# Designs tried in a protein design chat: VH-VL binders against Non-structural maintenance of chromosomes element 1 (nse1). Part 8

Target 1, 232 residues: Non-structural maintenance of chromosomes element 1 (nse1), of Schizosaccharomyces pombe (q53ek2)
Amino acid sequence: MEKERQDGLSDKHKFILQYIMCRTAGVDNEQVRELVQEQYGETATVEDVINELNNSLHNFDFKIKRVQDQLDGRLTLHFQNLSGDPVSQMATPYPPVQIELMRKIIEWIMKCDDYQYSLTTLQIQKLSRKEMGLAPSVIESHLHTFERDGWLRQREGIWTFTNHALAELDAYLHNEYESNLYECNACREIVIAGYVCDCGYCLHVYCCKHLAHVNCINCNTPWANATVIGRW

## First folded at step 1 (VH-VL)

Design k10 (framework fv_clesrovimab)
Fold by ESMFold2-Fast, scan of step 1:
Structure k10 (fold): chain C 232 residues (1-232), chain A 125 residues (1-125), chain B 107 residues (1-107)
Amino acid sequence: as target 1 above (232 residues)
Amino acid sequence: EVQLVESGGGLVRPGRSLRLSCTVSGFTFGDYAMSWVRQAPGKGLEWISFIRSKAYGGTTEYAASVKGRFTISRDDSKNIAYLQMNSLKTEDTAVYYCTRGYDYVWGSYRPFDIWGQGTTVTVSS
Amino acid sequence: DIQMTQSPSSLSASVGDRVTITCRTSQDISNALAWYQQKPGKAPKLLIFDASSLETGVPSRFSGSGSGTVFTLTISSLQPEDFAAYYCQQFDSYPITFGQGTRLEIK
């Protein structure tokens, strides 16, 4: 970033903003780092540029949020709309039935038994048929759209939130599902992939690995004995 | 007209491999998930593996008893589902059925609604 | 894994009898249950899906009921072709599991 200049948005700021905004599912921090260094020189940082952008964007109820992947720690940047109902914002182009399906999938993931924070394709099909009367092919079509648009991810038929969805839903999940939420004691973000010790101390998989503690720092119980959060 | 025909079964020694094939006719194969279910002599039914349609990315599931040894796959251009069975054990001796699974016909959910006649796999020394 | 227990394991009945087979699951599966009929030397045939929905072409004397952890298959007036093995199956979660089977034999 220009360390001697802190004036309003330049053409360079606008270029970086447009790059991030056009990537609805998020963009790698390293790709943005390359753009920042190309525009401002090798000593410029992503953090400085994003902070400057956010100072201006906040006036319009927008924000760029950095998300750290809960498994591998990779950083991504996500353009967010802070106005209104986030589920409706995520699903603005969708028909009302599809928006309602998204709300129900969020609920089913959050209220999942055994700390799973995920659903199999069969579980989604079963629940969608039972609670909404949707045919399996219709459910399949909607799931494909949610995956394509970056709201849900699937690995071997196991569905959960993308990093983009977690960024967009953060306030919503705290407001609606606080009793179902775990927060990482290291980084203070929501946990859907991690470990919770019997003492209540909780860490993302990556945060646990990054801190390199074999035992819980709060009660000294081995992390090998902790309850696993998520399926990954 | 609707038919699933399994082939590739036979007598094989422990530790060897077999590939089962399931040739499909009478419906649009590529639109449906396919499964393998086995039945040991005089015993009940055991689900082995499942493969989703390519619209779902062709993702797979396996029973713990075969995980790491068996691989399910499909060739939508030929209307064939496969089960590659490696490191065969005596306990794998069974009739293996190919079945259509987890998709809907005429607006209704139909788990394992069409079955092949089965192919026999005998693993013996 | 979800355990499926059928009762009875076998029963003898006469043509015209009402027969009931029960399937119990170790966990709540809502309505994600199917019933199959298997005759000796043949592949299973789907009878009932989603606990109570009759498969196309299956006679109306077959019916299913139940939800959660207890399910029943009823044959209201037994016919000669109904002497077979019957299996319940859950599709709530992987791995997919079957009951041990019920053998229905002529008295």
Scores: ipSAE 0.000, ipTM 0.401, lowest interface PAE 21.3, mean pLDDT 84

Design k11 (framework fv_clesrovimab)
Fold by ESMFold2-Fast, scan of step 1:
Structure k11 (fold): chain C 232 residues (1-232), chain A 124 residues (1-124), chain B 107 residues (1-107)
Amino acid sequence: as target 1 above (232 residues)
Amino acid sequence: EVQLVESGGGLVRPGRSLRLSCTVSGFTFGDHAMSWVRQAPGKGLEWISFIRSKAYGGTTEYAASVKGRFTISRDDSKNIAYLQMNSLKTEDTAVYYCTTEWLVQEYYYGMDVWGQGTTVTVSS
Amino acid sequence: DIQMTQSPSSLSASVGDRVTITCRTSQGISSALAWYQQKPGKAPKLLIFDVSSLESGVPSRFSGSGSGTVFTLTISSLQPEDFAAYYCQQYHSYPLTFGQGTRLEIK
């Protein structure tokens, strides 16, 4: 076999992989583009490098996933572990009660009957008290940890999944919550911020804006009449 | 799962005393404020009394209709809230509910957990 | 004491109807208003707090709105399980006070 075989990674590939792996909340695609230009010049693209990395990583149940922000379309790259239970992988450093709270928060977000795919701070506090008997200070501490570690994001007291959490939980959410999921008809990714037409045609906010259609392409009903998914 | 169970209700004569108990399970009782709310037969809800958590001094509040006759208290070691009812009147006949409130920095979130109620009948 | 007056005291409606219940307060209560549902023989259940915040597990057809001294509870498409008594409650000042209740009945 050759000294540098096709099943091995070059030092330049390893550098880019380490850069992405060390940033658990994800890496801006533009930052990786700069690294690719520094290492390979104009002859390689981010897409080519990531595809080469994923060909090698797949053998070890790892992947670099490209996530498009559902509101503004910003691209980020996320290192994910495909082996085992994703919730246990995410929550490995946490005590048992905190792992249980994470599982409950995922369930509460996913089983939201109102298409919101989000929880207010008050909703999390009330649900955590009602279902787990947790004190407010304990809940606040755990929420701070989930935000710090990149699993949940909060804007004005409204909590939902980060792009990193969506990447890591993708398979888990499909397996456990298939009946509660919407997928974007343009990009085929899970929707937590978007629009769903009465006909079932669904788009992320960004995908809807990018396509520049006033009416649903499937049934010609105005998007102004669509059900809003998420709270942003 | 949070659960409240009221007990101590029954038939009593006017002028007598009765003590209601509310046994709490499924959460950290000491962190929660507690209220008693009553409902006379065929009538609406009437708030009677409130007791803050120990962290907020265990202070109490009362409706004018019961002030001086009723006393709310709590035993955090036993997870029980009490309503001591003295000098009972026929007008005190009602179903009595205990409720929990969660205070975060004294912000009140409503009465989100209720017991099933205990009946108090005051008659001769 | 802050007086809470609900209107109507009772109403009859059909499944699928949009129902609105109004609560008027004798003085301003800021956002310190909750709505409760009570079915016959059962304890009340919290539906809405802080005027418009939906309690966990409460269907999205329930909504609250209002400011100052006038507040409303709306059920956008009435379901069979919604026939019950509804109460508003202020927690701006002690004593805490409830409205007299609105009984929602099947036509």
Scores: ipSAE 0.000, ipTM 0.418, lowest interface PAE 14.0, mean pLDDT 83

Design p01 (framework fv_patecibart)
Fold by ESMFold2-Fast, scan of step 1:
Structure p01 (fold): chain C 232 residues (1-232), chain A 124 residues (1-124), chain B 107 residues (1-107)
Amino acid sequence: as target 1 above (232 residues)
Amino acid sequence: QVTLKESGPTLVKPTQTLTLTCTFSGFSLSTSGVGVAWIRQPPGKALEWLAHIYWDDDKRYYPALKNRLTITKDTSKNQVVLTMTNMDPVDTATYYCAHRRYDILTGYYPFDYWGQGTLVTVSS
Amino acid sequence: EIVLTQSPDFQSVTPKEKVTITCRASQSIGSSIHWYQQKPDQYPKLLIKYASQSFSGVPSRFSGSGSGTDFTLTINSLEAEDAATYYCHQSSSLPYTFGQGTKVEIK
């Protein structure tokens, strides 16, 4: 209680914080905008409130991260605990073997060939059997749970990170897989869906579209000739 | 052949709790990948997904109604039950239960077999 | 939440003519779009799954196409029994959503 008072947060800030904290899969920015305007009036912005919250939360190794969807630019807000091992924290309710499978899936996605940052169901099944000796039904059950809990997304049998997972894993991925990472030159976030020019300039699909770039601004080569990152 | 049928009260008063039962045949909720969903349709309006439950007891709810909805299954009776609290006249709708599948290669399948629907009127 | 917008809201069509209904998603959903037919006072029936795959027992005059954000349901030669409201539905992400519906009437 006394330590909480030392944060310098108002009751209105604490209400917004609690709203975000209890939604582990993330919160739509527009929902938080409505709450912010309800609490602080129509001129208040989500960005200002989140910055104020983060100034206090940083003292306790917590952060609220805004994630922009790499394809369509939709904004979501995610509460993060910056202390400890992110994979274990994400998977706190999971048995040890399921946590280890998540670590392996993260590794396989990050070390994927041809800039794909994704795995087919067949690839996951094959790798899980080979490296961990798991039965197919156990792998299927764990994958379903990861999709259900919002850590992995699947479209037509192609698996990759959700925006929620990217928020939670950001520091972990930089620490463990720096040599496997691309960062968007416009927004400075990790790229798993985007384009990388031969000159090394890289953009998310949305950032490329939003900035209306037909050609790379660094070398003037058409984006149509760039290497595609990810599968979508 | 897959068949589903909804049952429950056709008249509910405001603030009361609605309980609907889906009874089905031609499949089992013990079969991997099988699920049942509840979808409603207010008179003259579009379809609205409410909730689903799968063989492994995975449950999902429409976010705006999550605090009012509970879905459960009784695998031995081939039944799925939806409970919705604090009913309001705007909840007047035909309520359907429907079969769907989950496949790890494809993901969540569409609602392929539907019950006939039950009209629930919320009125004083 | 993914919003699905159908066009047109209503069509009155002569028998044997081609009917085209479109569904636009507010964000990319790959091919995870499905089409239902609902006749008055009846439950919806699945016609097309995953944008282009016909459901069992559905007449060949019904076809679907599209990917990403823009999808089309086509009835190649309209029969009297096809008078119904048609709905698109996405299974790409929760919450699952439906379009507002397109009502097709026979002239």
Scores: ipSAE 0.000, ipTM 0.449, lowest interface PAE 16.0, mean pLDDT 85

Design p02 (framework fv_patecibart)
Fold by ESMFold2-Fast, scan of step 1:
Structure p02 (fold): chain C 232 residues (1-232), chain A 125 residues (1-125), chain B 107 residues (1-107)
Amino acid sequence: as target 1 above (232 residues)
Amino acid sequence: QVTLKESGPTLVKPTQTLTLTCTFSGFSLSTYGVGVAWIRQPPGKALEWLAHIYWDDDKRYYPALKNRLTITKDTSKNQVVLTMTNMDPVDTATYYCARIGYDFWSGYSDAFDIWGQGTLVTVSS
Amino acid sequence: EIVLTQSPDFQSVTPKEKVTITCRASQSIGSYIHWYQQKPDQYPKLLIKYASQSFSGVPSRFSGSGSGTDFTLTINSLEAEDAATYYCHQSSSFPLTFGQGTKVEIK
């Protein structure tokens, strides 16, 4: 036996792992399903292959995380490093000022008023100038890089986390911002697009829609009267 | 063989804190998709889920009791500990720990497949 | 929370007869329902998971069916050792909840 022993994964498992690892925006569950069926046959499931991969990866503080889009329920798979500081790891190629800006943007999104979990371009510009003294053009350049690299998404000037960023930052957000977090009562995930009832029961937009919950299951109040989380 | 066993005090006075330990063998909380739950049953009544903890330290608590409950794990010792504050006579119950899985695709919890023998905790002055 | 209502609360059944226990959820839970058997003064044991999947070692006379809001546990030919309280449990939404139980006695 070699000194550097194999981790027990087949070449087919390693191919699927590499496929997922190389996609920084995550990979569609359906694309992985096709790949798994090509490699292992029609009865093979993505769930079984990913569970087998995660059994090996978990011992090295890595995992593949499944993310369900909070609005439409689309499933994507993301390779995640569980060790170290996720913000520094995400921003390794960035200058220190740009890393600090990312940390500030995360804080501003998490501590946003009125359950919005998002920032306008103007809010980012104002806060970055006030707290860091950055020029508008520098801020715009950094925002473009964060969007290009898949950490933030923007829709009509409204910025929030991508599904990839939520996967990568999950442990960080729980550790640093637990008092600012809502979790979906139907699944175990952070909510940045959803509804929270006055009783504290919370659902993603997709979970509420897909499970056909017209009233809060905990207090029977209509979801139409719930507080909206996020801007979408 | 997978086994779980509850340990802790059998008598608790009102207002005191209850601490229960679940010690298990035949599986590890370092394994992806595995967790341990606490369930209680008052004498002659139905089962009530209290809390669980997964391999990744994800914790869930029954909402009405959340401010009284703390669940922790020690993966190296194969132990899960439940703490419940401000005990009341209505909390008298048999307390069970059980293995719980995680369904990767739905993100939902699995069934409680293996249970401990239970420990009766009486709350009385 | 999702309320699970079992029926009947109690039944006394002659050996070899068919027993049906129903569990109704207050909202749709897909197939995320599990069934447990608890004999007097014993801990619960898993019988059926995900509405219809038998747990290892469970006798073939036990079967489960249903989806959405209506679920059934069936004991096809009751044996003396089946005297117990049966509970349904949903895992589709937090908090996790159990039914009130159905007690089955042998005549």
Scores: ipSAE 0.000, ipTM 0.498, lowest interface PAE 12.6, mean pLDDT 86

Design p03 (framework fv_patecibart)
Fold by ESMFold2-Fast, scan of step 1:
Structure p03 (fold): chain C 232 residues (1-232), chain A 125 residues (1-125), chain B 107 residues (1-107)
Amino acid sequence: as target 1 above (232 residues)
Amino acid sequence: QVTLKESGPTLVKPTQTLTLTCTFSGFSLSTSGMGVAWIRQPPGKALEWLAHIYWDDDKRYYPALKNRLTITKDTSKNQVVLTMTNMDPVDTATYYCAHSLYYYDSSGYLAFDYWGQGTLVTVSS
Amino acid sequence: EIVLTQSPDFQSVTPKEKVTITCRASQSIGSSIHWYQQKPDQYPKLLIKYASQSISGVPSRFSGSGSGTDFTLTINSLEAEDAATYYCHQSYSLPWTFGQGTKVEIK
């Protein structure tokens, strides 16, 4: 029905939705804020517009997810498909072996026993060869594709999830790797870069800095003594 | 187009070393994505993967047999050789070589799409 | 290592009937399952790759489905030439392993 298409979404809402959907690696919250103010006026907020969009998108198993960078606090918005197998969905153009490699890399990052939530190129090479029998040149090619497509990021040979991947995989990671996940006590999102106090209180690097506390709010132990999560 | 054929001794005594050669045509092991596996099947039993060699000379072995197995290739002769040391009657089986492929820039898979006819190796004294 | 368990071990089927063979993995393997047909005294032939992908030259009556731990090979209408032992194979994790096999014969 034509009436059903009008489910609270104006042409201005649809314009903002299209802007976000066309940016597969995510869109900066500040850019969307400027767009929202251009369309709805200076007092309009991104939060209200995104909530209105999500109310309608949920009917189609889609969502706009806001992700805060765990190191610098930069906010990005990501369009997500909530239906189906998220790994297969994000890797649809990949050969089956490459999709399975992606599943394995996710598992290896998540089951990292040393709080690192990251892998070196050498670790990925060793694990892919031992567990899947893939040749080094094939592994290297797939890693470059995952980086190019925005699923993994690499800095000096250290690989981990992009903000885009964390947004897309959020439900999947909670369902499959709940026992391997830390959550930030301030914002309640997954932590792959942060600190965990001996008492169990956990914060993203940015949340810890934003709160400007030198000691854990829960047990008063200095943050300098906390276990570091991630490698950045 | 792709053909593989196993050759080697059909009778081996306990403690001896088995050497099997796979001669193939229709592909080259210098071509990216190409690989050859060795798989065995004891009489009346299931298939068991033993070893795999890739175009770039990367090698994989069944862990429990790794210390007994060596896989090599001679790309110029279109041959892959499997060597298995310290043969035991329990190693009596039909030994197959099989082709696999994986491509960087197109679809690939780790299924065994072409097989040799197999060679029965009996281990007895 | 990943253990693959097939059921049934043996099935005797009348011609033209539907045959269903299942393969269960001891842990999740995504879609990394392949199916082979082996006739008596012959080498195995690949039927289905990656759970559901067809192979050139294989009759359309063969199809595969499943994901995770439970996989199925279906022969929609059994022909006399289909009497064989069928094996599943996982390529998800080394060592690569095969199921114990399912023998299908014509009544």
Scores: ipSAE 0.005, ipTM 0.493, lowest interface PAE 13.9, mean pLDDT 84

Design p04 (framework fv_patecibart)
Fold by ESMFold2-Fast, scan of step 1:
Structure p04 (fold): chain C 232 residues (1-232), chain A 124 residues (1-124), chain B 107 residues (1-107)
Amino acid sequence: as target 1 above (232 residues)
Amino acid sequence: QVTLKESGPTLVKPTQTLTLTCTFSGFSLSTSGVGVAWIRQPPGKALEWLAHIYWNDDKRYYPALKNRLTITKDTSKNQVVLTMTNMDPVDTATYYCAHRPGYSSGWYLGFDPWGQGTLVTVSS
Amino acid sequence: EIVLTQSPDFQSVTPKEKVTITCRASQSIGTSIHWYQQKPDQYPKLLIKYASQSFSGVPSRFSGSGSGTDFTLTINSLEAEDAATYYCQQSNSWPYTFGQGTKVEIK
């Protein structure tokens, strides 16, 4: 079905599609914008081309998903196979122990009672040893693989989901961790970096800055008094 | 819905090889994270895990029995086959195949649902 | 391999009474314990996953707790349909292992 799908697209559409498909961790919107303008002229938009591609891809259970970074609003594009499991691309090459470790890391991140939606290297080491009996070197090797493959990101020993992981795991997180999820009231996406007001109104860091509201629009309480979600 | 059913001989002589087939519906072994396990239960005894096969063809065997066990899959037929060599009367048990869900289905290393089980008696 | 020891082996209980079943692991397994119910001449059914997470469709009278080495399955008010053998299973380490089972009968 992939060959049949590609044969039905223009050469310009096929070039853009192949470029996105080859980037397993996602591709910057700005890089795709340059390619779109080279192929279709300077007035062509990424949004229009992606919508045209998705109209064709939908017939074969494929989609290009746009993800907005929760801190800076930067857009990335991710090719997804919807006919299988959204987690398929993540897990296919991994041995069962490594897959179970990823499942537990997802659970530990999601069930944080402290709103952090992140784990330190030390926390992952301690939890993996206690819950799985894994050696520190094995844990370190698996974490390096998860970072290399674009599923987790690390900054100064603090680990959380990449935008690619959030895109691929969206259905899984909603199915398994709905009660642990915050949703942005502006864009309706999962929040792992943002603010939640005592009234329950929640925004991504970027959405809060972009809307430029000093006070919560729902209860009029200052955002300075809101609970911080995430570590960045 | 997900269903599994075991099939194979109900009587095996000592030293013979047992071959059991698990035929399933409602899921695909090409789905990421999905696995099928073989678990046995001797009459009146506890459950004993034997072998596991995953969507990516990764296989795990109970260490004490690994030289006797082979697990294979045929994704196109929706079947998983367990082979156990050199059968002994102590291997008399009800043999179950059981589903382990894929990542989109809750991602856990417990088993549900199970097949109905097939009793294999090893006797001369 | 990790050995799971259940206590008690057998319990005869009056309807509506509270039932407590314990599973002890030979080494720490975090919360990687799952509980199954097996009624006579039937296959096992998953009740609780990861020590405390109720499986879909399981009655609220069943609950699980514990972490590390000591785990408990509780039936808050025993019904006639709950007569069964209950098994714990660990998924922390290969090979996967089951407890020896706890048989619960109605008086």
Scores: ipSAE 0.000, ipTM 0.421, lowest interface PAE 18.3, mean pLDDT 83

Design p05 (framework fv_patecibart)
Fold by ESMFold2-Fast, scan of step 1:
Structure p05 (fold): chain C 232 residues (1-232), chain A 123 residues (1-123), chain B 107 residues (1-107)
Amino acid sequence: as target 1 above (232 residues)
Amino acid sequence: QVTLKESGPTLVKPTQTLTLTCTFSGFSLTTSGVGVAWIRQPPGKALEWLAHIYWDDDKRYYPALKNRLTITKDTSKNQVVLTMTNMDPVDTATYYCARTLGYGDYLWYFDLWGQGTLVTVSS
Amino acid sequence: EIVLTQSPDFQSVTPKEKVTITCRASQSIGSYIHWYQQKPDQYPKLLIKYASQSFSGVPSRFSGSGSGTDFTLTINSLEAEDAATYYCHQTYSLPRTFGQGTKVEIK
């Protein structure tokens, strides 16, 4: 049968969809722009192609979400499953103990002290031993897997969510950890790297820089005096 | 129909630099998701991955050899070049180039291989 | 890095016999294992991808199975043309690694 008539997507759309779906860590928007121009010509836009894909995908509770990096504003595209429990869906290939560790790491990041939304390797080791009785080698192996699969990122032993994890977990985090969440006042997305003013106005690092404001736009207090969210 | 072929010197002296060229046909390294890898095999030993390069110039190297390896591509000539510095007799091996698919850390199998070229490192 | 250990190292078998080769990974790698055949003085050829999927043009006597840490390549009825060294290869994480190889010879 004709695939376009069957699902409303051309072979070129399916190629782009496959490209995005195969990268759980997400795909750089500029890489997809290059693919779109190769397939559809120089005037074609990523936005139009993604919109067309999402019109088809919503019939199956799937979506491609564009995420802006909270520090540098780089755009990435992420294939998202809107059905079921996001943590279980995300961790489907993992053994039960590794799925439980993932749920615990999410909890520990979300309930982290001092607005840090991150854990050191040592903190993960201590908490995993205390709450789950896991050996250090097992913990290290699972952390490597989470980093490799694009769920956690690590910089100098500091672990937090990737943009892909934030996209996949968005609904879950709002549902389970609403009291622990900050949202950016400019773009309305979850903040794990940003600033919150004493007045409650909150921005991602990039959104603050993009708006080119040295002071909070709500109360005019310097951002230098704001509480830093995240470790980055 | 699709082919890859290795070329370069068959004999290299210790401390010299090895340069190998992979010339391919039947596909383009301008095609998204397509890459070329270098794998070597010392006589009677196992296969060892050395490096790969993708259409978008993403490059990865075997960590223990990274300071000795450089991989580059020339898409107009359908060529991928591997350079390895400070050759040692232990580097004597058959060197293969192979087509791979992948994006970033999402790695795929090697579906097409060149015939291989034996490089002997000897005084 | 992920270490792949194959067994046995060597088999000398009569034509039409069943051959089983195992590959064990030092950590769980899901189904990101692939099998290659290398005949004497030839380049490697892909047989099985993603643990159990036959590559195009590969004879049906070759099959793969397993997940996690333990994987098996089976040749259900050995032909003379199958005399070769067989390698497993993981694409779960960098660096890409291969097993040490299993050599199959015809008696």
Scores: ipSAE 0.000, ipTM 0.396, lowest interface PAE 20.1, mean pLDDT 84

